# Ledger of designs, part 259: miniprotein binders against q9h3h3

Target 1, 235 residues: q9h3h3
Amino acid sequence: EDGFTAEHLAAEAMAADMDPWLVFDARTTPATELDAWLAKYPPSQVTRYGDPGSPNSEPVGWIAVYGQGYSPNSGDVQGLQAAWEALQTSGRPITPGTLRQLAITHHVLSGKWLMHLAPGFKLDHAWAGIARAVVEGQLQVAKVSPRAKEGGRQVICVYTDDFTDRLGVLEADSAIRAAGIKCLLTYKPDVYTYLGIYRANRWHLCPTLYESRFQLGGSARGSRVLDRANNVELT
Short names: E, the ipSAE of ESMFold2; O, the ipSAE of OpenDDE; V2, 0.75 times the mean of E and O plus 0.25 times the DockQ between their complexes.

## First folded at step 18 (miniprotein)

Design PQ12 (at its last fold request DockQ between E and O 0.88; V2 from the best seeds 0.87)
Fold by OpenDDE base, look of step 18:
Structure PQ12 (fold): chain B 235 residues (1-235), chain A 102 residues (1-102)
Amino acid sequence: as target 1 above (235 residues)
Amino acid sequence: EVRKQFEELIKRFEQAMELVEYLLELAERAAKNGDTIKARIILYIAEAMAEQARKIIEELKKLAEETGNEEFKRMAEEAKRIIEEVEKRLKEVQEKVKEALS
């Protein structure tokens, strides 16, 4: 990636978070309405700023699906940020272990699998598969970015409750693979996002905890998952 | 070539500054919306980008000194003025967010 692409994408994500979302909430909407909703708002056609002829006339930050078990509890993020600022002031060494401990202490344990796909049928199909998995209870919550004017790649985020629960992270990978998705996946804890830690961070911390690559005829999961911190395959 | 390296550094510096300016606008918007968590996230990214810009300036200065090129020296000094102005704005936004947290 050229220049500061990761930080630019982060800025765009932060901007998107502040705009209205298109949400299918399975807790309040019958599952039988999902197909009609997916047909109405295909991610490849929903535009970030509500371009003429798009399904949306107004800006849309994200398209999201909430499952029956979805809980918006993000822990004590404000406390986490305060502790992080105090830690920086102290001049104490900062390691991945430090961030893990901060996350645990403040109960900020959520993370997400990320996939980047070009706009088109493959993206819409992947999103439909993920949305169904969420509504069926295999996944808890997912979101996808709308189409940008430049026609760049769109991102699907699939969340898990606890990045320290390796089994839960792997189960989500399996559910994504079962939905027919074969692209590269990266897993990032939200603690890195909340602390503004991306590629160009001064501590040389890697915000990607896991990487999943599709494998034909491999494990029952259909993927190989790499622990990036230890450079060890988990599958 | 040293000139090519210098031009690449300038390009990276400009990219960093553009991103910082955008992030500051976003932070102000988040703060106005009462989303202090998001404002802090954005500011952390802005600080990181400003730090990267400072590193680039040090490299620009080094290349200017090593070559003795007066054009390079002028460009490095201009970059320094730009980052100082942006850092001033960053501090102002940080103070606004701190006030909102108190």
Scores: ipSAE 0.864, ipTM 0.933, lowest interface PAE 0.5, mean pLDDT 93
Fold by ESMFold2, fold request of step 19:
Structure PQ12 (fold): chain B 235 residues (1-235), chain A 102 residues (1-102)
Amino acid sequence: as target 1 above (235 residues)
Amino acid sequence: EVRKQFEELIKRFEQAMELVEYLLELAERAAKNGDTIKARIILYIAEAMAEQARKIIEELKKLAEETGNEEFKRMAEEAKRIIEEVEKRLKEVQEKVKEALS
């Protein structure tokens, strides 16, 4: 099958985390400057390593927008990781409920909606809409990957504070859809990321908790959201 | 064809080992930056890849036994030697990260 695609993408994301970021921080920058910033750094043109002709001459790992109310708090991640390692030596079963309880116990509750778009106008338009929603307060924080050398799909990540707060997760989905985004969205709690759980995990866990599909004229939200762990529609 | 199956398994093993090597470099970079949380994330992924590589080796050995092909047997044993070296490096990086935590 495919050669560990999820794990390769995870490695690239870890590397990107450690390179410089291009950040619009609404906590310190007036909202009136957003449009100029978006025009200067469209994600379809910002290159991962600073290719000739791109707006950046140096590597960029992520392009991000922080909302005015953004207060970073990842919780007790060090304690989470320690408890995870101890749990694996205990012989106790590892299930999705195990991950949920670890996240709650250590207050590692954040998660993100993910979308993948090809480089071009659609990507840049989607990012601009997300960035505006963040600056206007409908979303709290988002990031987008820069253009890769191969010109493959790029990812927009929209964070939420608490994956156990279904209403909050659904409100973020609605704000994303209000920006005109109609593609598939998937939601991954950060606990899976902090524990390095991707497709090739020995417990066969699925790191995607929710899936959102746009539907025409159906629900009040305009989306159909499925809880993949329980195979139950939330909408 | 059995030859094609064996060659595909070898390719997947090589992909897994290349990824582990890259992840170990990233984990050391994260640790050098003082980001032990990220270093541990990266090492969890590397452990998962090493486990996948071990499963591939078991498949290689099974196919070599079923065919009686001595070349396949030799290649499976070489893959085992490679993973043992990589797992030693993985343990070394894990110890460096644990020391950085204190």
Scores: ipSAE 0.868, ipTM 0.931, lowest interface PAE 0.4, mean pLDDT 90
ESMFold2, look of step 18: ipSAE 0.851; ipTM 0.921
ESMFold2 (binder alone), look of step 18: mean pLDDT 83; pTM 0.783
ESMFold2, fold request of step 19: ipSAE 0.852, 0.857; ipTM 0.921, 0.924
ESMFold2 (binder alone), fold request of step 19: mean pLDDT 83, 83, 83; pTM 0.783, 0.786, 0.783
OpenDDE base, fold request of step 19: ipSAE 0.857, 0.858, 0.859; ipTM 0.930, 0.930, 0.931

Design PQ2 (at its last look DockQ between E and O 0.81; V2 from the best seeds 0.84)
Fold by OpenDDE base, look of step 18:
Structure PQ2 (fold): chain B 235 residues (1-235), chain A 105 residues (1-105)
Amino acid sequence: as target 1 above (235 residues)
Amino acid sequence: TEDEVRKQFEELIKRFEQAMELIEYLLELAERAAKNGDVIKARIILYIAEEMAEQARKIIEELKKLAEETGNEEFKRMAEEAKRIIEEVEKRLKEVQEKVKEALS
């Protein structure tokens, strides 16, 4: 990746978080309405700033689907940030283990599988598959970025409750693969996001914990999952 | 070769300019987050801005090293200009940090 692409995408994500979201909430909306909602707001056509002719006239930050079991509990993020600032001031070594312990201590354990797809039918189809899996209870929550003016890749984020629960992370990968998604997936704990740690950081921390590659005819899971920290295949 | 060194220097300058542009955008976003009362988001944005400033400092050190190794006066002037720019941006970053702290207190 040339320059600071990851940090630029992070800035754009932070900007998007501050704009209105298009949300399908399965806790309050019947599952039978999902298909109509997906047809009304295909992510390849929803524009970030509400361009003329788009389904949205106003800016949209994210398109999201909440499952019936979704809980917005993110732990003590403010306490995490305070502890992080104190740690930096202390001059103590900062390692992936340090971040893991901070996350556990402050109960900031959420993480997400990420996939980047070009705008178009394949993206809309992938999103529809993920949205169904969320509404059916196979996944808890997911979001997708709207179409940017420059026509760059859109990101789908599929969240899990606990990045330290390997089984849960792997189950989410399996559900994503079952939805027909074959692209590369990367898993990132939210603790790295909350601390502003991306690809370019002074501590040489890798925010990607896992990588999933699609495999034909291999394991029952249809993917190979690599632990990036230990460089070990988990499947 | 001289051409390879020049190309390397130009790539470092380009990367430095990208970092500066991103910091300016991040500072605008931090102010917006603060206006919205979103403390967590404001802190995230500022952490990224601080990291970009640190990366820019590292780029300047590489620019200085290349300028010294080649003895090229143009490269020395450009490295000095980059240093002036980052110092101004860091001053602005500090001002926004204080403004955000005040707004969130």
Scores: ipSAE 0.858, ipTM 0.928, lowest interface PAE 0.5, mean pLDDT 93
Fold by ESMFold2, look of step 18:
Structure PQ2 (fold): chain B 235 residues (1-235), chain A 105 residues (1-105)
Amino acid sequence: as target 1 above (235 residues)
Amino acid sequence: TEDEVRKQFEELIKRFEQAMELIEYLLELAERAAKNGDVIKARIILYIAEEMAEQARKIIEELKKLAEETGNEEFKRMAEEAKRIIEEVEKRLKEVQEKVKEALS
């Protein structure tokens, strides 16, 4: 049954954010150590709460890789949130353009490509490809959820700096595809995450800005990218 | 039919209960985030909880509509109980929101 599935997943992600993370930080760790680290912590075997027999004995919220150029800059999130609260009491309409303008005004411009995969070799292989792309500098930052006890799908998040920079978002899509990823990708600007806007929202906003589908004979690297806001194909 | 209306009412009650359980979990998470000094995270979680409360209010309006259309006193009592529950949960939500605002200072 569909009992607020997106919102349950959001709550689980919020909880995960507050538990320990397993991080390969290329800024402080030699790139030559990456393959051993990936072998030690495959996302299909790292457990959310530290099950017996897993590589981790303690809870893990996320497994992450930070690239050499990773510079955390979330922007003026506190100002964004304050302006959001004021906007809701103002009586002004709330639209996708409103969210875009808030993000620009407060410099909260990051976003992420998302993919969902079942536990197993395919997930671990996809993650390894993404992690290598981050350490090699084609991508900046990525994370993957650990395995839940029930064994449901896991998510890989690949971040970009500026959701309004369409070329930059498309370049990240290309880098993901170059790593051999063929599944559906969806792109969510972080402004929606910081304002807690998911599928069940009173404004009927769609937090997914872009979809990317792999196909032969399409654009470079085989992606077909759709702009969900304008229902326009970009590739 | 009467069976179809009762099934619809029961599905709405189930969905309302799912929303309430999720809000309670979100409030726990918000308090944890605030305790850790992560005011931004606490606000995100509270925004999600607020939207769940709004969705629950819409469910209550549907429950009330069905109770009125059928004249069913059991449905009316259950809709009024749901209203009491959401009012209590919204009070807790506001209390946690104020705690987070105070942490700003």
Scores: ipSAE 0.853, ipTM 0.918, lowest interface PAE 0.5, mean pLDDT 90
ESMFold2 (binder alone), look of step 18: mean pLDDT 86; pTM 0.828

Design PQ3 (at its last fold request DockQ between E and O 0.88; V2 from the best seeds 0.86)
Fold by OpenDDE base, look of step 18:
Structure PQ3 (fold): chain B 235 residues (1-235), chain A 102 residues (1-102)
Amino acid sequence: as target 1 above (235 residues)
Amino acid sequence: EVRKQFEELIKRFEQAMELIEYLLELAERAAKNGDVIKARIILYIAEEMAEQARKIIEELKKLAEETGNEEFKRMAEEAKRIIEEVEKRLKEVKEKVKEALS
């Protein structure tokens, strides 16, 4: 990836957050309607800006599925941002431990597994598997980016409530793998997103905490999960 | 080769400037929507891109000095003028966003 690709993708994600979402909410919609909804809005065909012939005529930022147990709780994000600005002003050293402590203090603990897939059947199939896992209660919430005009890779995000809960993070990985997904996964805490920290940052912070690689015939999880901070395998 | 390195730095600088301009537009949009958190995130990214651009300029200057190439010196000076203008705009947008969300 050339230049500031991660930051560019972040900008595109921020733009997408401000456009309407296509949402299946399992709290209010019967699970029996999921298949029809998936068929109506396959992510490889839903376009970011509502191109002619797409399932959507209007711009769509994200396609999302909310599980029965989903409760949006982002913690004190504004307090987190204020504390971050104060910390920068202080000139005190900033480390991954600093960010972790800020996240804990402000209860901003959410994170997500990320996967990037080319548009097509494999993406739609992966999304359908994730959506079912969410509706069945194996996962709480997930979203997928719509198709870009250039036909670049689309991203699926699968959220967990607490990036400090290693077991919860690993359980989500297992559920993703059980859905038949074999690509590389990276896990990123939302605290890094809320503070605008990506690959190119002055503090040399890595926003990726975990990496999951598919393993055939390996562990019951079907993956190897690496702790990037410590360079240790967790599985 | 030093020339190739210099051209790569210039390309990266241009990418940073383009991204900052886009981020500033997004920040204004977020502010218009009343999304304080989103506006702050966008501005943090823009500020980081500006910092990265400054680092690139320092590298450009260093290469220009080491080679004594007058073309490289002129290009590095132009990059400095560009980033100063962009930083001014970033400051203006930041203030505007703050006012809109207050």
Scores: ipSAE 0.867, ipTM 0.935, lowest interface PAE 0.5, mean pLDDT 93
Fold by ESMFold2, fold request of step 19:
Structure PQ3 (fold): chain B 235 residues (1-235), chain A 102 residues (1-102)
Amino acid sequence: as target 1 above (235 residues)
Amino acid sequence: EVRKQFEELIKRFEQAMELIEYLLELAERAAKNGDVIKARIILYIAEEMAEQARKIIEELKKLAEETGNEEFKRMAEEAKRIIEEVEKRLKEVKEKVKEALS
């Protein structure tokens, strides 16, 4: 892309990863405290660097909710990265299939649904719904970016354990929609993130594996989910 | 038309250089924190941006040759000198990251 937008957002996300996070951890915090926590830290009001008038006085990289069953497991990421470097010097073709196989071989199977929303009620309401779904066990872990100084859309990330488990990925999409979210969702396997692969890459890889679009014609909260790699509807 | 295309490529090259500089700062920060995986991710992104910047330089050179424009040729050669220096810095940061993590 002309302006390297995806790559700038990636750099900002890397910086945010390294700053403090605001975390509601259901494994150690009673569910009855969630509503107060959400009211204290709405993502449209929590600022990236603790601006005057913010609920936070210090920098915040991410606002996150960990579910009761959240068990962090990134897999063999260092082995993945080493194999990736070896693959690049081997002369073998690099395709979506080779990324999938690297992820499987090294057990780096997590991925995430992404949504982008402008600051305000819609963002705060969407986040609250996701956070409740995590604490109630329909989702396992999610995070949302804080408000940037110059404004702009914020991102909610909802993680799943295994991007090859289509049922699990679709169940997460369904839980997101049940929270009332109607915007476009895109799904990115974490293997692309750990290998630094974004839109502007020499292999012309597309890091988005699935897209979910809300079905406007039905009273059921359904999605149309497209597998971008195979150009196949999953729903 | 060609001048507008050349100016757009220069803008895109400058955006890539700005991003690489920021990424190198972040990579050093990740290494200082002991985060090996994060430092490698950031350096992979920086390396890809350098590759994209080299592709932009090839386009700048092609436009300079096709037009015979000496100003375009000088600007393309200046961009080449800049990317060579940035790639040297990238290699130095990559080595510092490796040393800091060992």
Scores: ipSAE 0.856, ipTM 0.921, lowest interface PAE 0.5, mean pLDDT 90
ESMFold2, look of step 18: ipSAE 0.846; ipTM 0.915
ESMFold2 (binder alone), look of step 18: mean pLDDT 84; pTM 0.795
ESMFold2, fold request of step 19: ipSAE 0.846, 0.798; ipTM 0.916, 0.894
ESMFold2 (binder alone), fold request of step 19: mean pLDDT 83, 83, 84; pTM 0.789, 0.793, 0.794
OpenDDE base, fold request of step 19: ipSAE 0.859, 0.860, 0.862; ipTM 0.932, 0.932, 0.933

Design PQ4 (at its last look DockQ between E and O 0.82; V2 from the best seeds 0.84)
Fold by OpenDDE base, look of step 18:
Structure PQ4 (fold): chain B 235 residues (1-235), chain A 105 residues (1-105)
Amino acid sequence: as target 1 above (235 residues)
Amino acid sequence: SEDAVRKQFEELIKRFEQAMELIEYLLELAERAAKNGDVIKARIILYIAEEMAEQARKIIEELKKLAEETGNEEFKRMAEEAKRIIEEVEKRLKEVKEKVKEALS
């Protein structure tokens, strides 16, 4: 990726977070309504700024699905940020282990599998599979970016409660693969997002902890998961 | 080769310009987040902006090094211009940071 693409995408994500979301909440809406909702708001057709002819007339930041067991718990993010600022001021070495410990201390443990897909039928089909898995309780929460005017790839984010729970992270990968997703997946803890740490950072920290590659006939999970920090395959 | 060094210098300038554009956008977003009362998001945005400024400074150091190694006066002028630009942007970043802090206090 040329230049600061990751940081640009992060800025766009932050902008999107501040606009209205289209949400299907399985805690309050019957699962039988999911198909109609998916048909009404296909991600490839929902536009970021509510373009004429789109399903949405107003700006949409994200399209999201909340599972029945979804409970937003972000931990002490403000405390995390304060501790991070203090750490920077101290001049102490900053390592991936440092960030992991900060995350644990402040209970900021959420993370997400990320996939990037071109707009179109494949994206809408992938999203429908993920949304169904969320409503069925295989996944807790997911979101997808709407279509941008410039085109480009849309991102699907599938969250897990604890990036330190390797089994939980792997279970989410398996559920994504079971939904028919075959593209490359990357896993990023939210702690890196909350601290503004992306690909280009002065500490040379890699925010991607895991990569999942689809494999035919291999593991029962249908994927190979690589631990990026240790360069070890987990499956 | 001289051509290879010129290409490297132009790539660094392009990357510097991308960083500056992104910082300007991030500063706008930080003000918006502050207006919305979103402290956490405002801090995230500012952290990214600060990191981009740091990356821009590193690029300037590389530009200076290449200018010195080649003795090219054009490269020296461009590196000096980039330094002036980043100093102005950092001033704006500081102003926005203070404004955000006041708005969220």
Scores: ipSAE 0.862, ipTM 0.931, lowest interface PAE 0.5, mean pLDDT 93
Fold by ESMFold2, look of step 18:
Structure PQ4 (fold): chain B 235 residues (1-235), chain A 105 residues (1-105)
Amino acid sequence: as target 1 above (235 residues)
Amino acid sequence: SEDAVRKQFEELIKRFEQAMELIEYLLELAERAAKNGDVIKARIILYIAEEMAEQARKIIEELKKLAEETGNEEFKRMAEEAKRIIEEVEKRLKEVKEKVKEALS
């Protein structure tokens, strides 16, 4: 049953955003320190609220790695939100194309590949591979959720700076696959996040723009990427 | 049957309660974000809460339709109570929205 699961998870993510983060910042920290940091803070052992016996004594919202070239640029989010509110009162149709144009107009172009993994060494190895790709410059920025009190799947988010740049999005997919990650990836433009659009929405919008599926012996990148809006394979 | 109708009504009530619980949590988070000076995040959280209120009102319309179709007075009372609850929550939502707007400079 759809008991607003996506919206509850969104609320938990909003709460996590407001708690302290554990950050490896390649802009200020030598790359040679990364392996020690990864060993100290495996995402399967870092707890959301600082359980006894975990490596953290305080709440942690996210574990993140910033690449050398990471330069925060959210765009005109305040203008985006104002235009969104005006659009809703205008009576104009709201479609995926509407959201795309709004994002372009306000330069809110970032998005993220998402993957969900159970706690354990598989999650920790996937995160380590992603973190290395970020520090080495193949990816710009990534984060992973800490271990929840009751367990459950954790999420890794790998950001790209322009969801309209299909080549850039596909290059990020390739870098993720090169790290040995074979699970399903879904891509969500940040415009949907900034406007609070999740599964239960009055417009029946699907915030997932792309899906990536690993294929053994497939393309040079080892994945098949589907544009969900147009039902077009990109690979 | 009467059993099937009652089960349908109870499921709608459970979904309404889930939406109300989520809205209350979101309003707490929005106030925290505003207190931290993160007006953009407060607005994101309020957008989610507003959409949950929209979904909750759809549930209330379904409750009212089922109560009218059955003529069940208990169902009518429960649907009216649900409407009273959402109206109170929507007033709280409006208060938090105004607080967030005032934080914008």
Scores: ipSAE 0.836, ipTM 0.908, lowest interface PAE 0.5, mean pLDDT 90
ESMFold2 (binder alone), look of step 18: mean pLDDT 87; pTM 0.853

Design PQ5 (at its last read DockQ between E and O 0.87; V2 from the best seeds 0.86)
Fold by ESMFold2, fold request of step 19:
Order: C-alpha cells, then structure tokens, then sequence
Structure PQ5 (fold): chain B 235 residues (1-235), chain A 105 residues (1-105)
C-alpha cells in the first residue's frame, strides 16, 4: 500500500524545516493575543507556498506555538550522528534498545505525539485546542503543517521533553485529549528522526514507540495507550 | 501467467522510479541544508537517501529474479537499465555525502 509515503512525507518535512516558520511564542508574546493569531492563521488556510487568497504571501514551512516554559534542548545530536555512523560499520546488531541507548547517551530525549487530519474545520479546531493547551502550560510546544496545494492530510506534532519519562508522555496524551482530540495518536522519539529512520529502514525498526486511542470511559486519562515496543498497555 | 508477471514487473519498475525520484529530491535538500551550514539536517536527509537506495537495490534484485524466471529479454534489458540508473544515482549520493563531510572537516 505504501509507495514510500513515510519517506516522501519525511522529505517534505525536511524541506519545510528550512522554510520560514509562522510562530506564536508565549515566551515573548502575551497570551491574550493568541485567539486573534489563531483566527488569522488557521492551518487549513495557511498555504505552503503563499497561494493567492491565503493569509500568507510567503512560503510557510510550519505553524508553531511555543509555551511559556519551553526550553529547547536538542542534546548532542552531532555526537549521536557520529556514533550512529561508527556503529553501523562495527557489525553490531541494531535494535530498538540500540536507539534508546544512543538517545540516552547523547541526551537526545525529546519526542512527539503525531496526528494526521484532513484540511478543514476538524484540523483547525484541533490545532486551536492544542495551541491553547501550549499557551496555558499543559503542553510545551507544538507545530502543524500548512495546507499543501493538493490538499492532502496535514500533521500536528506535539513535543515532549523525554520519551523515557512515561509519565510525561502520558500527561501530554491526556492534555491532547482534554483539548477534544479523538483521533489516533502515534508517538515518535526524535532520535529516529535525527537518524533518518522511517518505515523503509533496513533494520525493520518501528519508529512509533506509543500509540494512543481515544476511549470514552477508558483508563484514568481517557485514553488507551499502547507501548508498541513491548506490546503492553500503559493505561 | 505471462500477463500477471508483466503486471508485477511494471509495478516493480514504478516503485523503482518512485525511489529514484525521491533520492534526487533528497540530494537537492541535503545540498541546501549543507549550504545553510546545517550539517545535522544534511546528514538526516542523506540517511533517508541511503535507505531509499537500499530499497531500490532490493527492487532491482526482484526485477532480475523475475527476468530470469521468465526468460523475457525485454525484462532483462529493463532490469539492466535500472541497475545502470541506480549506479549513477549512488555516485551522486556519494558525491553529496563527501560534500557534507567536507563541511564537517
């Protein structure tokens, strides 16, 4: 089914990273300005390349909201990449434990909850809820892709500090659900992103660490969260 | 049947072409990242390109197997052409990798 979809989306994300971002930064912008900003820049209307009739005239790679407490720290990514390259020449087996250890050793611990939504009201509503949760302090940082010309699905990424901190990851899931989001969420540690590991990787690694499914009356957090690596429920 | 094998062969060729197009795009992005001084991103992009080249090589092995199983000379010619294409793309990939390595020097 998959004609390198994950890798194509990854390439688009890499290109987007290098274009201008549209940012609401709560560290420097009053929270009272958020609603006006959300109304001006709904992700279903902000176009990737500045199409006529969109609120932006310049390319936009990402739309992002930084929370008051957001403290960006990617860790030792350069060292991570160097160690990764050396490891591949060593003949040593590559497993999910390998990736976890590399991430810990190099302090590359961030990760993100992902959701994919079609352009339209549901996307804009979900993003607005996430953005408010970030500004209110329940989440640290989030971004959403702008509208592509062909109108394909867009992605919202909600970041967490430490994928090994299960409580923190579950708290982020809970905050996302409290914003009214009911779709499937998947969690990807950033170590996989920094090492370019997507679906078509030679080790058959699954970059998705956790999967969250909304369930009315589910566990204490209103979600059923599955640890994909160990096939166990966390909630 | 030969018709079913031809359909399978054409699907593999399509997938190979998709991989080649993606690699070329990734190499452009890697060079852009390197020009910007972002060697971390350039390396990410090149890791993805390497993975795609490996997938393309696996597709070529399937094409060769199918060509041998059928004795079809057109299939054999197309599999050899795909091999020539991936060799050229892998040369380009290595050149970009060396450019990024120089940026790290």
Amino acid sequence: as target 1 above (235 residues)
Amino acid sequence: TEDEVRKQFEELIKRFEQAMELIEYLLELAERAAKNGDTIKARIILYIAEAMAEQARKIIEELKKLAEETGNEEFKRMAEEAKRIIEEVEKRLKEVQEKVKEALS
Scores: ipSAE 0.861, ipTM 0.925, lowest interface PAE 0.4, mean pLDDT 90
Fold by OpenDDE base, look of step 18:
Structure PQ5 (fold): chain B 235 residues (1-235), chain A 105 residues (1-105)
Amino acid sequence: as target 1 above (235 residues)
Amino acid sequence: TEDEVRKQFEELIKRFEQAMELIEYLLELAERAAKNGDTIKARIILYIAEAMAEQARKIIEELKKLAEETGNEEFKRMAEEAKRIIEEVEKRLKEVQEKVKEALS
């Protein structure tokens, strides 16, 4: 990973958040329409800026699916940011425990499993599996980045409500694996995103809490999940 | 070797240029987010920009160290130029931060 790839991807994600999203909302749209929607907007063909011949004529930031139980509760993010700025000014030591406590205090507990896939059939198939799992209630919400002009890897994000709930995080991993996804997964709490903490942060904080590797014939979950902070296998 | 040191210096310059390009992009995004009323996003973007500016400063310190160790006047000039560039970018960063604060008030 040459240079500041993580920070560059973060900038691109922030830019994408400001553009229109293509959303399938299972709360308002019948599940029977999902297959037609997936066929209309395959992530490998939807372009970030609405290139000629793409399914979209206008820019698209993200393609997303909302489950029936999805509630956009992000907690007190403004309070979190204010507390973070005050903490930096205080010169007090900043640890992963500090961030965890800030997240709990401000109820900013969401996190996401991340997977990076090359554009193509495998990506579209993976996304279709995830989208179905969301609509069926196995997952709450997911999004995928559209195709970039450079043809780089696309990211699928699968969210969980609470990064401190290890069982919930592991259940989401299991649902992702059940959808047929075999690539490496990393789990990142949203608190790190909201505070701009990425790989090149001055505190040497690792924003990745968990790593999931697919394993054939292993645990009933089909993956090994590593706690990166403690270097302990959870499965 | 002299060639190895030169290569290391060129790699640091390249990394510095990448950092500056990313900061400029982040500042544009922060202004856009602020204009859209998304203060949370603007603050996130600015935090990343601050982190990148800190990384750029570390690169400059490494450039200075290499310039001093080699006594190469060209390396010294390049390190001084990088310092001027980061100071200008940091000034712009501060201006955008103040604009975002004003939008929050």
Scores: ipSAE 0.859, ipTM 0.929, lowest interface PAE 0.5, mean pLDDT 93
ESMFold2, look of step 18: ipSAE 0.850; ipTM 0.919
ESMFold2 (binder alone), look of step 18: mean pLDDT 85; pTM 0.819
ESMFold2, fold request of step 19: ipSAE 0.816, 0.833; ipTM 0.902, 0.908
ESMFold2 (binder alone), fold request of step 19: mean pLDDT 85, 85, 85; pTM 0.822, 0.819, 0.820
OpenDDE base, fold request of step 19: ipSAE 0.856, 0.856, 0.858; ipTM 0.929, 0.928, 0.929
ESMFold2, last read: ipSAE 0.354, 0.801, 0.856; ipTM 0.777, 0.892, 0.922
ESMFold2 (binder alone), last read: mean pLDDT 85, 85, 85; pTM 0.824, 0.823, 0.821
OpenDDE base, last read: ipSAE 0.857, 0.857, 0.856; ipTM 0.929, 0.929, 0.929

